# Miniprotein binders against f4hyd7r31to219, part 6

Target 1, 189 residues: f4hyd7r31to219
Amino acid sequence: DKIRLSAKRDAKEDEGEELPTELNTINSAGGFLVVSPDKLSVKYTNTNLHGHDVGVVQANKPAPIKCLTYYFEIFVKDSGIKGQIAIGFTKESFKMRRQPGWEVNSCGYHGDDGYLYRGQGKGEPFGPKFTKDDAVGGGINYASQEFFFTKNGTIVGKIPKDIRGHLFPTVAVHSQNEEVLVNFGKKKF

## First folded at step 16 (miniprotein)

Design pb
Fold by ESMFold2, last read:
Structure pb (fold): chain B 189 residues (1-189), chain A 80 residues (1-80)
Amino acid sequence: as target 1 above (189 residues)
Amino acid sequence: SPAEEARKALDEAKSYLEQAKELAEKGDYRRVIRLTMEAIERAYRALEIAEKLGDEELAEEAWRIIREAYRLMERARRLS
């Protein structure tokens, strides 16, 4: 197996495709979140006098496309007051302070209800809720064109991916003290 | 123009995919995998431009090539 993985990795590296490595702090929502100096964690901070919006942040690069699968994880360090943490995928233009999956061209698995949202107005029952100390993953199977999600290493569900084009790994925090660590693959899953 | 760039990228993707299919018949699955990656890259470029132009027909054509390339890549990985 190492030879197949190494060959796939070598071909992708030689092709020059850049991979997600950190959270994108250039276009992140202001006033609602703080991204750590290493750009691998995010915490929701309520500073909005007029109400509060979703603290959504994308990876610095879209998921690679010259591969059969892509996968990343978050670790829930603090589920905060409402547990409204989400993991998912969004198009680059998704930056309107919405949870992933609330709008078209996005998909999100949400911790507070365990629902899957994919831009169809309502969430749908999907998997377990997730909370503090859970590791939650999101992935794309390009051959089957499906999104899949995991909780603590176990696949909780798959759904058809009806979104074309490049997609960014995306995380969201939405209530006081919600905090996640993000693993784009530098650490063993 | 953007439309010419998109058509050129899509034509390149189709060419890579056709070459990959021929090599699959010969059992050269390592080259199939490389050529499908090239096809996917070009077809994604065409798709990106087509979506910016609002050219749904070109976008769907590119998307079909992308899906076909992924299926061939998966088969090549399985057979290699």
Scores: ipSAE 0.817, ipTM 0.934, lowest interface PAE 0.5, mean pLDDT 86
Fold by OpenDDE base, fold request of step 19:
Structure pb (fold): chain B 189 residues (1-189), chain A 80 residues (1-80)
Amino acid sequence: as target 1 above (189 residues)
Amino acid sequence: SPAEEARKALDEAKSYLEQAKELAEKGDYRRVIRLTMEAIERAYRALEIAEKLGDEELAEEAWRIIREAYRLMERARRLS
């Protein structure tokens, strides 16, 4: 609750910066995922499960920088076959069909194992797994230079933010029927 | 040039940060917050150009200014 309220306050105090509002459909054209017409949900539709066939989507805008805290959430509508859903942050140059955190300059909290990935190829124990009907959040504390993640409104962990520059809210799906809704702050968290 | 633009943006960021520090000493925390936002925006511009050019020295200097500006912004918000 306090984090959600703080992030909403900080985003209102941001004078003239464009906020993330929807999913970027332009760079997500890859046949592995379908973004809804409202650009607020993503579904993995592919039946071919290759390790490189990740459905990744970024927000249309980077996280705002004229604030102390940024936060967004996903809601897992369907965990699909494997529940290999990830939430995190990536640079604009993140064009590969990879999970957030599998590449340098990215970070992701993954639902299937509850691990944190941050470009080292190995996950670190971090938080609980998440699945269908879970709300999972990702945020940036700019004052402390930390990423933080939440599950069902509770902080599950924090890590040092070692990535410089603009970061995009990023969601990934990787198995058949995985479906997530995204909340960039238009709805009550 | 991109390099000149990055240096100009960094110099502007430093100037805004210094003005924010002076106003923090005077207790004008509302203006401190605004000036730190301006410093951050300009320093992020410098950083982006520096990273594209491969100028790690300029990138690190911009990142230092960003970190300092956020700490000052947080302090000003706590005191406002």
Scores: ipSAE 0.873, ipTM 0.959, lowest interface PAE 0.4, mean pLDDT 91
Fold by ESMFold2, look of step 16:
Structure pb (fold): chain B 189 residues (1-189), chain A 80 residues (1-80)
Amino acid sequence: as target 1 above (189 residues)
Amino acid sequence: SPAEEARKALDEAKSYLEQAKELAEKGDYRRVIRLTMEAIERAYRALEIAEKLGDEELAEEAWRIIREAYRLMERARRLS
């Protein structure tokens, strides 16, 4: 897609700005998930004993801002028991143990229903469901101030970005054995 | 003080953006792109401080500069 290629070029022109390269293990929900040693994959290891035990992890750096677009992908290695995997963007202070998009100042595309969540109380129809073996992307178009998402290389939707300030690439796992690999751009999309 | 730091950053962002607009009129789009990046960086710093202070007026002013800088960068990218 042209948007994905444009985001890739813009990330390259972002030299001199620290980029997301790995998952942030310091502020993650350590009791509900395990992050791999290379910090590029996460698995939900707990049983959903409490309704608010979402395994949420942010990238180690916010999305770069000295560019016109930003983009990253996840690959769903295991959709687990319920397929409640999410990709999105959150502020640094986002409440851990909540799905991206359940709170204000966050946005999330969720695999189990294909809905977009953006702090409006409930999700809205948005794109297809996604599950095991899908590659799902999330991005920011700074010129248009939109979030956009992809599934297997195809744009599935765009929404207005009404959130100001730095935003962190964010992934979430929420049911037993859900597992995601994250690609911050070191591997070809 | 944080408020003084935010004002300084915002003033720098405005200066970079104004310089970028002048260079755009002269067709120097590569410099426009570089100057809009500087404006964005400074305005994001001001925005960050303003949000921590709860100063919504300052935050909105910084945000307007950020959006304007992105629009100018996009135009410059197309024209270069």
Scores: ipSAE 0.807, ipTM 0.925, lowest interface PAE 0.6, mean pLDDT 87
Fold by ESMFold2, fold request of step 19:
Structure pb (fold): chain B 189 residues (1-189), chain A 80 residues (1-80)
Amino acid sequence: as target 1 above (189 residues)
Amino acid sequence: SPAEEARKALDEAKSYLEQAKELAEKGDYRRVIRLTMEAIERAYRALEIAEKLGDEELAEEAWRIIREAYRLMERARRLS
């Protein structure tokens, strides 16, 4: 006879999945940014600003998928001269030098206008602007297939996620001295 | 071959999802959650390969399984 074993109801969440832990310095767009030694902060250092000279950096791993929700935060340490900081999600093949949301297969909430960009011709009104000393979060709700964003702990909006496949937490800086700290969840939110 | 690997992964995902549905009817929501995680993992593997091959039909099939598995997992979480 087959003994039917029952699983304990107090089992932990699946914790064996590879998680984002740091910024990826291998494929980051060089020359526009400096990533800190601990790989948890990035600063835009370029003074020759072009639309394609965005300092974009992805996390070292995609957001985990064996969960119902994923979330990470940035803290704006310095909004720089233009405040063109963004938080979002991109596919692995995303073009480095573009803001998240400027290309298809990406999504970005931008601090300078508060708009959401998701691969359409222009941004759309979405949430408040964000700047120095703000904590801004980005997340995925897998059951509803939505991206959601927060400012200082408050949900500012949700939008449909129609991008398939693995997505990388993504941060962008684009004007002189813009600097953010990134929290992938090892520090309490 | 990559195409055979993708189809195998997708078939495994479908099997896990069907088992999860059967357990949901029996109220074993703890196992539903774990089986949907297994389904999601395999279906994401199939989706990744399908996209690299440019096989849009296979990719969309995998994506449908993924979405269905997430919806079942959420329901199981609420009912447990």
Scores: ipSAE 0.807, ipTM 0.927, lowest interface PAE 0.5, mean pLDDT 84
Fold by ESMFold2, fold request of step 19:
Structure pb (fold): chain B 189 residues (1-189), chain A 80 residues (1-80)
Amino acid sequence: as target 1 above (189 residues)
Amino acid sequence: SPAEEARKALDEAKSYLEQAKELAEKGDYRRVIRLTMEAIERAYRALEIAEKLGDEELAEEAWRIIREAYRLMERARRLS
């Protein structure tokens, strides 16, 4: 909770920058997922799974930049058949049928293996797996230029951020019935 | 033109950053924080345009300003 409170405090000091508030349904991978009416949850609905059929969705705004840290969380409501849920950051032009971290200029922490993916062709050992009932966070430390991730309020790892420019909070679901709730900070972390 | 817009934004970012450095020497950390935010915003605009144009030298220059501004902002928050 210390990391969560620190990140929330930093975001509150930004008086004029537009913040992520909901999932972006305009550019989402609409064939494989459904986003709730309040745009704060996403579920994978496809049963004929292929490797390229990722239900990836970005926030409606990039992470704010006039602050020292940014942070958001997902809650895993249903880990589905394969638990292939991811949290991360992507550029606006990210390919929407790919897991965050599969392509260059993206980064993702994946629940089924606990690996970090950052556009290097394969994942690397990083943190614990995460599954149903876990709260998982992703953040940016701008001063150190690092991505950091949490599981249930505890930092599980940090990695250098070698990606320039605006980055969108990103979540992905990839097997039948995977479902996450997204918290951009409106609810207490 | 986009190239002129990017150069203008970068020049503004550099100016804000230099003003922030001067105020840091005087201990006005509240203004340092504000000016580094302005520098970051302008340099991100320059970076965005430079990447769209494929101008890697301009993009790298903007990115260096951004990193420097964040380091100064962090120091100012620590000292304030």
Scores: ipSAE 0.808, ipTM 0.928, lowest interface PAE 0.6, mean pLDDT 87
Fold by OpenDDE base, look of step 16:
Structure pb (fold): chain B 189 residues (1-189), chain A 80 residues (1-80)
Amino acid sequence: as target 1 above (189 residues)
Amino acid sequence: SPAEEARKALDEAKSYLEQAKELAEKGDYRRVIRLTMEAIERAYRALEIAEKLGDEELAEEAWRIIREAYRLMERARRLS
């Protein structure tokens, strides 16, 4: 509750900074994922699953910097075949077709194993797995320079934010029928 | 030049941060918050240019200013 309330206070449009509002469809890995017309949901539709056929999508804008805390959530509508859904933060230059955290300068909390990935090639134990009907959040605490993640409104973990510069809210799907809704703050968290 | 722009942005960031520190001593926390936001914005601009140029020293300095500005912003918010 405190995190969701804090995130709402810090996401003030009043400071003239553009906020993440929708998914960036221009840079989306076409053919692996479908973004909804409202640009607030993503579904993995591909049947040909290779390790690099990740449906990854970024927000249209980076996380705001003129605040102490940023936060966004996904809702897992369908975990698909494998539930290989990830939430995290990536740079603008992040390679499409990778899970957040598989590349340097990215991090991701993954639902299938509950591990945190941060560019080391191997995940580390972090939090619980998440699946269908779970709400999962990702946030930045700029004062402490930490990433934090949530499951169903509870913080599951924090890590040092060693990545510099603007970071984009990032969501990934990787198996057939995985579908997530994204909330950038338009709805109550 | 990009390098000159980055240095200018960094100098502006430092100036805003210094002003914010002075106002923090005076207890004007609302203005501290605003000035730290300006410092952060300028320092991020310097950082972005520095990273593109491969100027690690400038990037590190910009990042130092960013971190310090956020700490001051947090302090000011707690005290306001």
Scores: ipSAE 0.866, ipTM 0.957, lowest interface PAE 0.5, mean pLDDT 91
Fold by OpenDDE base, last read:
Structure pb (fold): chain B 189 residues (1-189), chain A 80 residues (1-80)
Amino acid sequence: as target 1 above (189 residues)
Amino acid sequence: SPAEEARKALDEAKSYLEQAKELAEKGDYRRVIRLTMEAIERAYRALEIAEKLGDEELAEEAWRIIREAYRLMERARRLS
């Protein structure tokens, strides 16, 4: 609750900055995922899973910079076969077949292991696993230069934000029937 | 040139940040917040160009300004 309220106060539209509002379907439709018509949910539909067949999607806009805190959430509607769902932040040039954090200049909190990935090739212990019916959030604290993640309204961890420049809210799915809803702030958190 | 544009954006960012510091001393925190936002916007532009050019020195300078502007913005918000 407090985190959601603080993030809403800081991301005021009044500064003429475009906010993330929907999923970017133009660059995300790599054949492994389906984005809903409202562009607020994603589902992994592929049955032939190779380790590189990640369904990743970015927001249509980067996180705003004219604020102290940015925050978005996903809701895990279905954990699918493996629950290999990730939430995080990536640059515009991020490869649309990788989990957030598997590449340099990206960060992701992954549901299957609860690990944080930040381009170091190996995840690090970070927070709890997350699965079906969990709400998971990702945020940026610009004042402290930290990423933070939440599970069910509680901060699970913070890490230094070593990535410079504009960052896009990013979600990934990687196993059959994984389905997440995304909340960029249009819905009450 | 892109390099000139980046330098100009960085100089603008520095100017806004300096003005914000001066106003912070005067206690005009509302204007400090606005000026830090302008500084951040200009410095992000400088950073983006610098990264594309591979000018790490300019990129680091822009990033320093960004970090300083956010710290000042936070201070101003706490005091407003």
Scores: ipSAE 0.872, ipTM 0.958, lowest interface PAE 0.4, mean pLDDT 91

